# Ledger of designs, part 23: VH-VL binders against DNA polymerase theta (polq-1)

Target 1, 171 residues: DNA polymerase theta (polq-1), of Caenorhabditis elegans (a0flq6r38to208)
Amino acid sequence: EARQFEDQHLIFSAPTSAGKSIVAELLSWKVASTGRKVLFVLPYISVAREKLHQIQRCWRRDDISVCGFIGPQASNPNEWLGAVCTIEKAASLTNRALSEDWFEEIGMIVVDEMHMVFDSSRGAHIEHMLSKVLLWNQSALEKVRIIGMSATIPELYRIGKWLDGAKVFEA
Key: E = the ipSAE of ESMFold2; O = the ipSAE of OpenDDE; V2 = 0.75 times the mean of E and O plus 0.25 times the DockQ between their complexes.

## First folded at step 12 (VH-VL; framework fv_imvotamab_arm2)

Design v7 (from u2 with heavy chain L106I; at its last look DockQ between E and O 0.78; V2 from the best seeds 0.00; counts 0 for: pae E 2.7 > 2)
Fold by OpenDDE, look of step 12:
Structure v7 (fold): chain C 171 residues (1-171), chain A 120 residues (1-120), chain B 112 residues (1-112)
Amino acid sequence: as target 1 above (171 residues)
Amino acid sequence: EVQLVQSGAEVKKPGESLKISCKGSGYSFTSYWIGWVRQMPGKGLEWMGYIYPGDSETRYSPSFQGQVTISADKSITTAYLQWSSLKASDTAMYYCARGSWLHYGIFDYWGQGTLVTVSS
Amino acid sequence: DIVMTQTPLSSPVTLGQPASISCRSSQSLVHSDGHTYLSWLQQRPGQPPRLLIYKISNRFSGVPDRFSGSGAGTDFTLKISRVEAEDVGVYYCMQATQFPYTFGGGTKVEIK
């Protein structure tokens, strides 16, 4: 039962980003502390860079390596537990994880601006990426937990349905 | 690859019961709902209802409420459509289709259809 | 229930010529979320329906660009810029803005 709760997908919605971000970061830190990889997916380069620096600062104390996959980057360290990605890079990274057979190392994917799945081109990419994760989870021993951070919208429950009955928290 | 595979054609008599199936594969079965669509011979499409295997939420079109039962077994990623007592008027092609909570009306994948013939 | 009315019932078309199908709904298809859930489906002879267009004008993956959708509110149109032999079949509009989902009566596209 405890395991089931830990594997449940979550959707956080709040007027401000501060509260939901803190919760997501804490949950992510817990996962990373177990040695599983965490992906932070951001919609824009600017916010991704900011998030990267933030997570690096926070996880430095625990010597947890955090890498950025933001825009055209030459190379990244192979050893990382935290990855901050743009949507496109996240899609690429998950594809690599599947093809290179290390998808099981991923413990959590945190997606910012999850509400974008409803109408934007970027949302389509997010949907496609997470659809693969959902499929993976159907047969995986250890599932990838998805955390979505969203603006307050009436349709949040639909995201919950899509994410295998994710728990929706609205502030 | 996403696929919906339906059970084979059925030839039945009035009064008999019937349960046809639709097996989904290549996607998270519990993340999408399965809808059933009837097409009588030479006629158009009719939405019958849907089931969300994730929590078994089921909803019927008023025209089909009480006439059929929609169910699902997520353990084998299969949805069902069944009749307790067939009528000759149930003769039709029945399709299952995948639906999304994110984008209503996107039935991106369909089964090949199950032909049900009910005659004396 | 929302009634979907398609016109024409039959559309004989010469190969290479354009075709246009109209779909009218009995009420607005604008959902409370701001989107319009109007789809177009193609059913070739002996085949299951195939999704062509969703949300008025978005082509589904693999759908040729000769297919286009337009419209707003209660009036929608599917256009085929250059009809090909493989386009023969029945086309349906469908609304998913309100349950129960409802289909148009269908438009049969055939080659003259």
Scores: ipSAE 0.859, ipTM 0.921, lowest interface PAE 0.5, mean pLDDT 94
Fold by ESMFold2, look of step 12:
Structure v7 (fold): chain C 171 residues (1-171), chain A 120 residues (1-120), chain B 112 residues (1-112)
Amino acid sequence: as target 1 above (171 residues)
Amino acid sequence: EVQLVQSGAEVKKPGESLKISCKGSGYSFTSYWIGWVRQMPGKGLEWMGYIYPGDSETRYSPSFQGQVTISADKSITTAYLQWSSLKASDTAMYYCARGSWLHYGIFDYWGQGTLVTVSS
Amino acid sequence: DIVMTQTPLSSPVTLGQPASISCRSSQSLVHSDGHTYLSWLQQRPGQPPRLLIYKISNRFSGVPDRFSGSGAGTDFTLKISRVEAEDVGVYYCMQATQFPYTFGGGTKVEIK
C-alpha cells in the first residue's frame, strides 16, 4: 500500500536551480556513501563539466571517485561511484550496465532539466533510460531511486505519475 | 518486448458473471494506463474505460459507467474487465490497450482480444 | 462526446496506387496545452488494432513511411502513398483530446 520513503522517486520544481541542486546533491551523497553508484544526467556539455567539477570537489573529502561521461573525448575510468553524464551518454551507460550485468550497482539517477523528457528529439533518451529503471525496479531487491529537477510546467504531474508516483515538490 | 496478453474466448449465457484479464509484461505495469475497448460484431471500436494500476484510478466512458467493473492486480501485472450479469448484447470482441501518462493520448500496444459470446 | 466522422466507409484501391482517408471531428481537437491528440489505427483482418500515427503526423515505431498523416483543428487525413497487399484492413481515427476518447467509424481499405 505505502511506499518506502527512502526509495520514493522525487521531483523538485523551482524557478531557481540552487535549491533543487542542494537537496539532490545531499541525497546523492548519501547513496554514494553506501557504496552504490549515482548518475547525474545533464542536458549540456558545459553545464555537465561545471557539475562534474563541483561534485568532485564536494566528494573528495570522502574519497568518493567521480568521473565524467561528457563529450566524445572523455575517458572511462575502471572504477567510480559518481558519474556526471550528458543525456545521450547516460542512456548509453545504462544500456551498458544492463548488458554487462552491473545495473544493480546503481542506487540513484539524478536528472537535471527533467522536463526535457518532452523534447521531441532528446526526450526519448531520457524516457527510454528511465523506463528501463522503472522495469528493473519491478523485480529488483535493491531499487534505483530517480531524482528529477524540472522547470515549473503544467505537465509536471504526468512525469510524477509516470515515475511510479514520485513525490513532486513545487516551489 | 512490451506485450499485453488477454484471457481466452468465453461462451456464456445471459445473466452469468464474467471476468476477463489482460496481463502486461515487458514494462513497468504501474506506470501506464490500461484501457478496454469493445468491438461488436461487424462494428467499430468503442472505449469502455481505463485504469491506472499505480493508484487504481479508474475512468469509465459514460455509456459503460455502472455496466462493467475495471480493476487491476499489480502483483501479477494484470488488469480485469468484469460483468456481474451478462446480456446478449455484450457479445463482442474486447481489447485492452496500454496508454501513457508521459505521452498523453497515445495507446501504443494492444492485446490480442477476447471474444465473448453470450447466447441463450 | 466528440463525434469523429470518417470518409469514405470503403476505399477499394488498385495495388500500388495511393489511398486517402478523411476524419472530421465535431469539435476542435486542439487541447488547451496546444497539442492535437489525433491518432490513426490499423486493424488488419482478424487482428487487433495497431497504432500507426499519433498527434496528427508522427509515425509510430516500425510503421512504413508510405503512411502519412496531416490536418489541423477538425479535419485530418491519413494517406497511404503506395498501397500494398498487407495494407488491407480497417483504419480508424481516434481522438484523445477530450474524455471520453472516441473513434471514427472506420474505413475499409481493400484491393480492387
Scores: ipSAE 0.425, ipTM 0.782, lowest interface PAE 2.7, mean pLDDT 88
ESMFold2 (binder alone), look of step 12: mean pLDDT 93; pTM 0.940

## First folded at step 14 (VH-VL; framework fv_imvotamab_arm2)

Design w1 (from v3 with light chain N58K F60D; at its last look DockQ between E and O 0.84; V2 from the best seeds 0.84)
Fold by OpenDDE, look of step 14:
Structure w1 (fold): chain C 171 residues (1-171), chain A 120 residues (1-120), chain B 112 residues (1-112)
Amino acid sequence: as target 1 above (171 residues)
Amino acid sequence: EVQLVQSGAEVKKPGESLKISCKGSGYSFTSYWIGWVRQMPGKGLEWMGYIYPGDSETRYSPSFQGQVTISADKSITTAYLQWSSLKASDTAMYYCARGSWLHYGMFDYWGQGTLVTVSS
Amino acid sequence: DIVMTQTPLSSPVTLGQPASISCRSSQSLVHSDGYTYLSWLQQRPGQPPRLLIYKISKRDSGVPDRFSGSGAGTDFTLKISRVEAEDVGVYYCMQATQFPYTFGGGTKVEIK
């Protein structure tokens, strides 16, 4: 029961990003501290770069390696616990995790601007990527937890329904 | 590969009970809802209702409220449609379909249908 | 309930020629979230329905580009630019803006 609660997906919605980002980062840190991988998915390169710098600075104290997947690059899954990605790179990384049999190492995926899933070409990529995660979780012993950050939009609860009964927090 | 597989054809008499099934696979069963659609012989499509297996939220079209029961067992990724007492007028093809919460009206996957024949 | 009215009931078409199906709703299908949840489905003889279009104009995966949807508010149209033999069947519009979801009466597309 306790584990079930810990594995529940979360959706945070607020006009400003500061509060929801802090919560997501703290939860992510906790997961990374256990040795499981965390993916941060950002919609824009500029935002991804900023987030990368921020997470690297914060997690450096605990010797947690964070890598950026913001453009062409090679990666070794054994070299990082945190990954800051654009949407496209996150999709690629999750596909690699499945094909290379290290998906079980992923503990959390944090998606910014998740409201894009309702009507965006890029949102479709997010939907497709997370659909794979949800399918994976259906039979996984240790599930990947999804945290979505969103703008305030009508019927945000629908994202919660989609994400297997995620808790939706609106501020 | 996403699939919805329904149970086989049924031949029943009036007054008998019936429960048909729709098994989903290839996707997160608790992330989508399952709808049921009736198609009487030579007629159009009728929306009966839906269930969200994630929390068992269920809604019926007014015409079918109290006439059928929709349920689901997420442990075996199966949805059900059942009658307590069949009527001859229940003779029809019944389809299950996967519905998206993100895009209403996106019934992107359908079962093959279950033919139910009720006759004396 | 929202009533969906399709025209024509039957559409005989020559192979390679275009077809057009109209669907009218008894009230606006614009949802409170700003989207219009109008879908088109195809049902070939002896087969289950198949999704073609959702949200007025978005083609589902695998749907040929000869199928297109358009419209707004209460008036919607499905067009087949070049009818092929495999396109024979009954087409339905469906609204999912308001529960209960409702279908049009269907349009039978046949080859002359």
Scores: ipSAE 0.904, ipTM 0.946, lowest interface PAE 0.5, mean pLDDT 95
Fold by ESMFold2, look of step 14:
Structure w1 (fold): chain C 171 residues (1-171), chain A 120 residues (1-120), chain B 112 residues (1-112)
Amino acid sequence: as target 1 above (171 residues)
Amino acid sequence: EVQLVQSGAEVKKPGESLKISCKGSGYSFTSYWIGWVRQMPGKGLEWMGYIYPGDSETRYSPSFQGQVTISADKSITTAYLQWSSLKASDTAMYYCARGSWLHYGMFDYWGQGTLVTVSS
Amino acid sequence: DIVMTQTPLSSPVTLGQPASISCRSSQSLVHSDGYTYLSWLQQRPGQPPRLLIYKISKRDSGVPDRFSGSGAGTDFTLKISRVEAEDVGVYYCMQATQFPYTFGGGTKVEIK
């Protein structure tokens, strides 16, 4: 049951960003501190760039390396534990992790604006990426935990159902 | 590769029980609905009901409520459609389909069908 | 229950010519989440149904560009720009906006 509790996916929503961002940062820091990779998925390059610098500053004290996957950048997976990605780059990075056999190193994926999964266009990248995570988790010894941050909408329970019973925290 | 594989054709007599199956593979079974569709000979399609295997939530179309039981066993990724007492009017093709929580009406994978023939 | 009315019942088409199928619902298919859950299915002879279109106009993976969906509210259309031999079969619209989900009566597309 202890693995079940730690493996439970979470969705945080609030009318504002206050609080939900810091909770996701603390949870992700804990995972990175154990030596497992954390991917942060954001919808826009400008927001992702700001988050990259923020996470780099916060994690530098603990010597946890954070890399950006925002543009044409590529890096060796042994060079970082944190990755800040745009939606499309996160999808590519997770596909690369599967094909290059380091997907098991991923401990957590944090998705900003999770409600975008209802969008059949850009949201499809998030949906496909997370569907692969859910399939991976069916047989994996070390599971990937999904943390979602979302606008407050009535439909969040549907994402919770899709994410294998993710717990939804609404403010 | 996502697949839904249904159990084989059945020939039954009125009054007999029957349980047909739909096994899903290649995806997280507890993340999607499984719905059952009836197609009577020469007729169109009818939704019978749905199950979400994640918590066993079931919904029945009103005309099928009390006529069938929909269930699932998530440990073997299998959904079931069951009759306690078949009637000749249950003669039909039965399909299962996977449904999305994110995009209602996106039933993107279908089983091959199970033909049920009920005759005295 | 939302009644889905399809026309025509049968659509014989010369190979390479367009086909157009209408679907009307007895009430608006706009869900409380703002999306409209109108799907189109194809059933080839002797085959299970196959998803073509969901959410009015979104083609499922592997569905050719010659299939397109349009409409809003209560009126929806499936178009096949150039009918091919493999397009023979019955086409159904289906609403998933309100339980119970319901199908249209079907439109048989066949080559003249």
Scores: ipSAE 0.763, ipTM 0.885, lowest interface PAE 0.7, mean pLDDT 90
ESMFold2 (binder alone), look of step 14: mean pLDDT 92; pTM 0.942

Design w2 (from v3 with light chain N58K S61E; at its last look DockQ between E and O 0.86; V2 from the best seeds 0.79)
Fold by OpenDDE, look of step 14:
Order: C-alpha cells, then sequence, then structure tokens
Structure w2 (fold): chain C 171 residues (1-171), chain A 120 residues (1-120), chain B 112 residues (1-112)
C-alpha cells in the first residue's frame, strides 16, 4: 500500500505556477537522489532554459548532473540524472530509453502545462509519450511516476483518470 | 499494438446465464474505459454502458440498467458483460470498445464482436 | 436522452463520386468544456465499427483524407470526397457530450 501510494501519479493545478513547481521539484529531487532519472518536460524553449538553470543550481550542491535537451542534443544517458526537455526532445528521450534499454532508470517525468493534452498538436505529442510510460508501468517492477502541472480547468479530473487514477490537487 | 479480443460466439437458451469477455492488450488497461455496444440483427448500434478498470466506475444506459452487469479484472486486463437470465431478445452482436478520457466519443479500438444467440 | 437523426437512410453512390451524410442532434452537443463530442464511425459488412472522425472534424489515425467531418451545435456532416469500393458499409454518428451516449440510426453507403 505504501509502495502504491509512492508510485501514484500526481496532477497539480493552481492559478500560479510557483507553488506547484516547488512541490514538483522537491519530489523530483527526492527521486534523483536515489539515483533514478528525472525528466522535466516544458512547452517552450524559454521556459525550459529557465528551468534548466534553476534545477542545475538547486541540485549542484548534491552533485546531481542535470542536462538540457532544448534543441539538437546528443548525450550519453550515463552522464545525467536530470533532464530538462522540450516536448519533442522528451519524446525522443523516451524512445531512446525504450530502444536502448534504460527506461527502467527513469523514475519520474514532470510535465508542465499538462492541460495541453486536450487540444493541441503538441498536446498530442505529450499524450503519445505518456501513453508509452503508462504502458511500460503495467509490467514494470519499478514504475515511472508522472507529475502533471496544469492550469485550473473543469475537466482536470479526466487527466487523472487517464493517468491511471492520478491524485489531483487543486488550489 | 492496441487490441481488444472478445470471447467466442455463444448459443444459449432463455433463462440461462452468460458472461462474455473482452481482453485488452498493447496499452495501459487502467488508463482507458471499456464500453459495450449492442447491435441486434440488422439493426443499429446501442450504447449499453462502460467501465473504468482503474477504479471500476461503471455506468449503464437507462435501457440496460439492471438488465446486464459490466465488470472488469484489471489483473488480466479483461472486461466482462454478463446476464443472469437471458431472453430471446438478447440475441445480438456485442462489441467492446476502448474509450478515451481525454477525448470523449473517441472509441478508437474495437473488439471483433461476440455473437450471442438465444433461442428455445 | 439526446436523439441523433441521420439522413439519408441509404446513399447509393457511383465509384469516384462524393457522398454526404447528415446528422442532427435533438440538442446542442457543445459540452461545458467547450468541445463538441460528435464522432463518425464506419461499419463495413461483417466487421466491427471503426472510428473515422472525432470531435466533429478530427480524423483518427489511419483514416484517409477523403473523409472529412464538419458542423456545429446540432448539425453535422460527414463527407467522402470520392467513394471507393472499400467505403461500402453503414456509417453512424455518435454523441458523447451527454450520457448516455447515443448513435444515429445509420446511413448505408453502397455502390450503384
Amino acid sequence: as target 1 above (171 residues)
Amino acid sequence: EVQLVQSGAEVKKPGESLKISCKGSGYSFTSYWIGWVRQMPGKGLEWMGYIYPGDSETRYSPSFQGQVTISADKSITTAYLQWSSLKASDTAMYYCARGSWLHYGMFDYWGQGTLVTVSS
Amino acid sequence: DIVMTQTPLSSPVTLGQPASISCRSSQSLVHSDGYTYLSWLQQRPGQPPRLLIYKISKRFEGVPDRFSGSGAGTDFTLKISRVEAEDVGVYYCMQATQFPYTFGGGTKVEIK
């Protein structure tokens, strides 16, 4: 039961991004500290760059390597525990993880602007990527935990249903 | 590859019980709901109800409420449709379909159907 | 329940010619979330239904571009720009805006 709770996906919704981001970052740090990889998925390059610098600064004290995948990047998966990615790069990394047999090393995926899944081309990419994660988790001993950050929307609970009964927090 | 595979055709008599199955594969079974649709011979499609295997939330169309039972076993990624007492009027093709929470009405994958024949 | 009315009941079409199917709902299919959950399904003879269009106009993966959906509110249309032999079957509109979900009566597309 404790393990199930620990592996439960989370959706955070709040008018401002500051509070939900802090929670996501703390949970991510905890996962990274155990040696598992964390992916941060951001919708825009500018936001991704900012997040990269923030996470690098915060995790530096613990000697946790964080890399950015914002545009063309080729990195050895053994060189980082944290990855800050655009949506497209996150999809690419997920595919690589599957094909190169290191998906089990991923402990958490944090997705910003999760509400995009309802209607956008980019949202479709997020949906496709996370669908692979959800499928992986069906047979995995150690599951990948998904944290979604979203705007406040009435249909947020539907994302929760989709993410295998994710816990939804609304502020 | 997403697939829904249903159990084989059934020939029953009135009054008998029946439970047919729909097994999902190739996707996270607990991330989508499974719906059941009836199609009587030479007729159109009728929505019966759905189940979300993630928490077993189940809803029935009013016409089928109390007439059938929808259930699921997520451990074997299988959904069920069952009757306690069949009627001749239950003769029909029954389809299961995967439903999206993100996009209502997107029944994107369907089972091959289970033909149920009820006759004396 | 929302009643879905399709016309025509039967649509005989010459190969290569266009086909059009209408679907009308008894009430608006605009959901409170702002989306309209109207779908089109194709059922070929002896086969299960197949999703063609969802949310009025979005083609499902693998669906040829000769299929298109349009409409708003209570009036919707499925168009086949050029009917192929494989397009023979019954087409259904379905609303998922309000439970219980309901289907149109179906339109049979056949080749003349």
Scores: ipSAE 0.889, ipTM 0.936, lowest interface PAE 0.5, mean pLDDT 94
Fold by ESMFold2, look of step 14:
Formats: C-alpha cells, structure tokens, sequence
Structure w2 (fold): chain C 171 residues (1-171), chain A 120 residues (1-120), chain B 112 residues (1-112)
C-alpha cells in the first residue's frame, strides 16, 4: 500500500481547470487517509482561501484536519494532514519541514498552475521547493509524490522531464 | 552542494579505446541534462552532445555524430564519453556540464575537465 | 547551425575601467516559448568555464553585480562595469535556443 502512494509524478493539463482539480483532490485524499501530509500550492490568496474552505468541508467527513498557510498570519497550527498554501508560504513551510525534521511526513505536494514555474521571481520558489523534493526522493524510503495542474502550453513536457519523468495527461 | 567530478587525465596512442567519466552529486541526477564540451589546445569551446540520464535520451552535435558515444549509469549518477578508436586530433580538454530543462542555456555546474592526449 | 560571432577578439582594459563585449547570432535567438536563451560564460586561465549570465540578462547565483547582460534578437552585450584583476580570462557567448547549441569564438579580457 505504501508503494501505491509512491508512484510516478503526474501533470494534468486542460484548457479549463474543471476536471483536473477533481482528480488531484481524490489522489490527495487517498494520501491523507494513510496519515501522510498533503500540501496544496496555489498562486493567489483568494483562490487559495476558496480551496481551503472546499477541502476542509470535503475532508471533515473523514475527520482529516486541513489548515491554511495564506497571507500574513502568526499561526502555528498544532496538527494537520492537509495544508493549503500560497506559493511563497509553501516554500517557507517545506524549508521549515526540512529544518524541523518532519519532511518525511509529507506524502504529496499538489501544485496548481504548475506552468508558473517559468514565471519570473515567483517561479523560482516553485523550482527550488520541488528541486528539494526531487533530491529528497533520491535517497528517501518514503518518497514525496508531486501532482501538477497546468494550463495547456507547449513547454509542459519540459516540466515533465525535470520532474524525474512525470507523466503528462493532456485532456 | 552540486558537484561534477571527472576522471583523471589520459595519455593514449592512436587506435586505442577510451571511456572518461563525469560523476554528479548533490542533486537529482535524472532531472537534468549532462552535456560534453571539447576544447582543443588554444581553441574555443564546442558542444559535442547531451544525454538526459532519466531515460538515456542522447543527442549529438552533427560534427560529432558517429565519432563518440555518450552514455550514463543513473544507479551511480555517472555520465560517460567514449571513443572506440582514438585519433591524434582527439587531443583536447573535455568538460561535462549540467543543463536545465526549465532554463535552456543555464549550464550552471561544470566538471574540472579531463585532459586527453593522443600521440604516437 | 546558428553561428555566434563575438567582438572584440581581445579587450585589454585598465584596472577599474569598464569592458564591453559584443555577440551577434546568425539568426534570431527568440525561442518558440518567447524566451531568448543566450548565455555568457567566463573561463579564467587554467580553469573550467563558469556561468555568468543566462536568458540574456539573468545573473547566475554568486556572480557579482558588476556583470550585466543586455540585447535582443541577434545582438547581445556583456558589460563589466569595473574590471578587477580576477576578471582576466576568456568570455564566451552561447546560444541554447536551437540545437545544436553553439558558442562564440571568445573574447580575451586582459589588464593592460
């Protein structure tokens, strides 16, 4: 069962976001159900806040705690299995996980608008964060799975190659 | 710390075979290209070819197609450049360099170089 | 193949003075993704090449801000605002917009 959640990285792309978000949410729910942490990374505060409330509602039925790392907050939530983050907050949270020695608890990172890795300034946060995940996976027994949702762009397969051969699904 | 460490200098005779190595460490070896660059004595730089170790996809610059073989062993994070039959004109410094899929032209880390001398 | 032409071949510079190196490509370096993949490398005497600038003007980490890149299309420039002793070496432009990737012929920067 552990290997089911350690499978190949995935990128989903479509002209609209409707179908790709649902698949990512189902896969992430499965990871959280095993007791591993899931991070949802989104580019905008308003969209992240909406996603936070959505995931909290859906996962409350299974008693799975979901917290937000959005905007300027001085919170330090005690326990959670799901985290909804803006890009910069996700980068900070993963750095904290490494420095506080709980990175191995992370089972999955879900990146919305993955094509923003090419964006000036903000793209570097995504690139650096995921590069640390890829390095972690080289020697870790419990690997982190990366799930990306992206706009349909010609450069998407370059991201797939960089993410250690991630499978690209184009609707 | 990202490092590319190349094998030591080689002195060979024409007609001999040779395989030189480039070991990468400190990064996910299967997430980047490894390219090979030749620098003949007193000359500029020339790209020879590239390998993506993730699936062993290999590309050769046209002037080196059929002249060398580029390969990699991802289990030991090592790329190779090899000749089946060396010529005196192969005397040069050979560098490996890591290339980005996200930022083409960002060859950010280079090996120290392997000097190959081919003479009778 | 895209031919990269550098001028000057040699640039003797008084310590503390600026240096400017030009690079011209035989065709546009604008990639189909909209970016231009022109880089500048430095090779100090007896050392491997080192990345200075990528994507025309982006300084690689640890590169001093006295190095700057500019240009568009087919014409590119590397500037060193104040040359220091450790800047002696050969500078190469290279394009990675189109395979095979190609280098300029190099520009030697020397202290006069």
Amino acid sequence: as target 1 above (171 residues)
Amino acid sequence: EVQLVQSGAEVKKPGESLKISCKGSGYSFTSYWIGWVRQMPGKGLEWMGYIYPGDSETRYSPSFQGQVTISADKSITTAYLQWSSLKASDTAMYYCARGSWLHYGMFDYWGQGTLVTVSS
Amino acid sequence: DIVMTQTPLSSPVTLGQPASISCRSSQSLVHSDGYTYLSWLQQRPGQPPRLLIYKISKRFEGVPDRFSGSGAGTDFTLKISRVEAEDVGVYYCMQATQFPYTFGGGTKVEIK
Scores: ipSAE 0.646, ipTM 0.847, lowest interface PAE 1.2, mean pLDDT 89
ESMFold2 (binder alone), look of step 14: mean pLDDT 92; pTM 0.940

Design w3 (from v3 with light chain G34A; at its last look DockQ between E and O 0.84; V2 from the best seeds 0.81)
Fold by ESMFold2, look of step 14:
Order: structure tokens, then C-alpha cells, then sequence
Structure w3 (fold): chain C 171 residues (1-171), chain A 120 residues (1-120), chain B 112 residues (1-112)
């Protein structure tokens, strides 16, 4: 989405099959094109690996470097603009960004299977990570935009409320 | 660090008005509920009502509807509990607590309490 | 309103021994989203309440693993496997499945 919801957090309700990711991909590409970092958060290593390959191929045409954080990795933040992460690795990476003072470089976080935030185990990592983003956004000059992809469930409005009035789009 | 800091103890007479406060810090104030809980001397806990500062949605427990006003000022991250005319039976400790949209019943941070004493 | 009934009212316990607190609701606490919003709070003498457990069995951050919650439907239990001196206080169950949210009457845990 352009212009009318440019800075608003968004949640896209989509089938479990891969039908609706193109809007999130276009929005994330626009952010990366401005030189700001985009983090993609996915729940499983296999899905994250496939996504990493896909984004690397698409963004290579614009010379935008994309790294994977799905196993033991060490990379300098200035070596990438895109990061494809599992949930636990994304939480660690955002903590690192705060402690190393480059959190301001993050323009967008894209969370796949966002409805997992209701799970008390793995969802806690998503909740803690995004809570830090929400706090950052209260006073930051350059804010972080949150984009969620979720299964269609009646509870999505609660995530919207939690994310400072995020717009929920359902298919 | 998340904190809820409440205003100080109050000593009042019946019929007087009162507004007590709960200031939140260390988190996005507009992302969570603030609930108010009463504890009368030597008694248990009672929910009075809640406000979601993000859009000012407010809910009152039925026994407190019309008895108090719950409000918030998000510009100073502060929630309020207000009486227009206090009764002696309003003598109690009052707590504020932060509530989650994701896990109902997860009131994870509590204010220190405000003791209100109403006597003639 | 959902009535929450706690037993016992008072639980004197020898240091290092277990304690068990029961909470019963007047109707099912299963929410339409399939979760059960039953929480346990601790109030130490002179202190505000403190969250121990939410959604029946999920231990809140910083709560020792000697605290555990269990139950379903209308019957819930808080257990302290080995009571320590700092566990003295009043314990409340609370439901947030249905508005208005309601507390149990409390169970006072004391060291013999």
C-alpha cells in the first residue's frame, strides 16, 4: 500500500498457501531501496531458507544484499540491508541492534505467521521484539514499520490494537 | 524497564472529589490496557474497570458503573481514576495494572498503590 | 458475573514442604478463542499483587519454577513444590475470560 497507509503498521490475512505475500515484498523492497534495513521473520528454518533464496534472487538486480540468520551466523551490519531470520534469531538480532546502536537503521520488520504471537512459547519472542519496536517508535525520528502476514482468525483485531492501531486486511 | 507509578496517599472527607493517577513508562502506553483494582482494608481484590489509551475504550465493572470515572491522557502516558463525591466506604487501597491484548489475564506490571482514606 | 471460589482460606505450611491451592469457577473459563484465561497472583505482606501464572500454566518471567499451575474448565490448582520463606502472602486466582474480570477470595500461605 502507497500513500494512505505509508507509515501505519499492517496485517495481511492470507491463506496458509502462499497467495498474498507480493504486497509485503513490494513494501519491503521500497524500504530497502531507501537504504534502510528490512528484517523478515519466519517460524521455520525450511521456510526461512526458501524465502532467503527468493529474496536474494529478486534483490540482487538492485544490488541489495540479503543475509540469512537461520543458524550460527556472524556478519557485520554494514554488509546487508535484508535479513531473513527465524523467530529466535530475529529476537537476538534486534537485541544486538539495540546494544550496538544500529536499531535506527531498521525501517521495517515483516513477520510471517504473525498469529503465533498468541502462543506463550515461541510467540513470546515475537511479542518482546515488537514491544521494543513500539517503544522505539514513541520517540524515534525514523520509525520502524511492522508488516504482518497471518492466518485468517477472528482474534486478529487484538494484534491490531496491540500494534498501535495496525490496519487489518483480510482476503 | 516498565513502571507504573501512582499518585500519593489521600485523606478526604465524605462528599469531596478526588482524582488519582497512574503514570506508565518504559513501554508503548497506547498498546496496553490499564485496569484499576480496589482492595478494601483486610479484604480481597476487585476489578473496577479498564481503559485502552490507544482509542480511549473504557469498560466499568457493573458495581462501579456510575461510581467512578476512568480516563487517560496519552500525551503524558497517565491514566486516572476519579470520584465526584467520595463515601466513607471508598476507603481502600487502589492499584493500577497493565493488561495485555494478546494474553487476557496477563496483568504483568502493577502500580505501588494509592491509599485513599475517607472519614469525617 | 463469574464467581471464583478458592480453598483453603488459609494454608500453614512447613518450610520446604509443598502447598496446593484450589480455585473453582461458577462456569467454564474456556474463551471463544479456545484459550482459558485463568491467572494466579501473589500478594506479599504490604506489597502490590504480582503475576505468577497466566493462561492456567504459563509461568510469568522471573517466577521460580517451584510454582506451577494446572486445571481445565472450572477447576484449577496452584502448586508450590517447596515453600520458601518469601512465599508467605495471599494468593488469588483471577479469570479474564468474561467481563467483568473477577478474583477468588484469596488463600493465605503462612510458615508454621
Amino acid sequence: as target 1 above (171 residues)
Amino acid sequence: EVQLVQSGAEVKKPGESLKISCKGSGYSFTSYWIGWVRQMPGKGLEWMGYIYPGDSETRYSPSFQGQVTISADKSITTAYLQWSSLKASDTAMYYCARGSWLHYGMFDYWGQGTLVTVSS
Amino acid sequence: DIVMTQTPLSSPVTLGQPASISCRSSQSLVHSDAYTYLSWLQQRPGQPPRLLIYKISNRFSGVPDRFSGSGAGTDFTLKISRVEAEDVGVYYCMQATQFPYTFGGGTKVEIK
Scores: ipSAE 0.713, ipTM 0.873, lowest interface PAE 1.0, mean pLDDT 90
Fold by OpenDDE, look of step 14:
Structure w3 (fold): chain C 171 residues (1-171), chain A 120 residues (1-120), chain B 112 residues (1-112)
Amino acid sequence: as target 1 above (171 residues)
Amino acid sequence: EVQLVQSGAEVKKPGESLKISCKGSGYSFTSYWIGWVRQMPGKGLEWMGYIYPGDSETRYSPSFQGQVTISADKSITTAYLQWSSLKASDTAMYYCARGSWLHYGMFDYWGQGTLVTVSS
Amino acid sequence: DIVMTQTPLSSPVTLGQPASISCRSSQSLVHSDAYTYLSWLQQRPGQPPRLLIYKISNRFSGVPDRFSGSGAGTDFTLKISRVEAEDVGVYYCMQATQFPYTFGGGTKVEIK
């Protein structure tokens, strides 16, 4: 039961991003500290760059390597535990992880602006990427935990249903 | 790829019980709900109800409440529709369909259908 | 329950010509989340239903661009720009804004 809670997906909703971001970052740090990979998925390049510098600064003291995938970039999965990505790059990385057989190394995916999934045009990529994660988790011994950060929206619980009964926190 | 495979055709008599199945594959079974739709011979589509295998939340259309039971076994990614006592009027094609929580009405994948014939 | 009314009941069409199907709801299909959950399904003879359009105008994956959906509030339309032989079948609108979900009566598209 304790393991079940540890593997439960989480959705955080708040008007301001500061509080929910801190919680997500702390949970991510914990996962990275165990040697599993963490992906941060951001909707915009500017936000991704800011997040990259923030995470690099915070995790530097623990010698945890964080890489940015914001635009064209080659990567070696053995060189980082944290990845800060745009939506498109996150999709690419997850595909690579599946094809190159290192998906089991991923412990957590943090998605900002999760509410975008309700928009078929903007949220399609996120939905597609996470659908692969959810499918993977069906047979995986060690599941990938998803943390979604969202604006306050009506019926946020639907995202929870989507994400295999994720726990939804609304502030 | 995503697939819903339903059990085979059934020929029954009035008063008999029946349980038909719908097995999902190629997707996270607990991330979507499964709906059941009835189509009587030569007629249109009727929504019966749905189940969310993730927590077994189940809802029935008023017309089918108490008439059928919808259930699911997530361990084998299978949903069920069952009758305790069939009637001749239950003769119909029954479809299962995958439903999205993100986009209501997006029944994107359907089973091939199960024909149920009830006659004396 | 929301009543969905389709017209016409039957639509004989010449190959290559356009077809239009109307669907009217007894009340607004705008959901509290600001989206409108109106879908169009196609059922070819002897086959299960197939999703064509969701949320009024979004084509599902693999659906040809000759299919288009439009409308708002209570009035919706499915258009086929140029009917092909494979388009023969019954088309249904469906609302998922309010439970129970309800279908239109269907429109039979056939070739003249």
Scores: ipSAE 0.890, ipTM 0.936, lowest interface PAE 0.5, mean pLDDT 94
ESMFold2 (binder alone), look of step 14: mean pLDDT 92; pTM 0.938

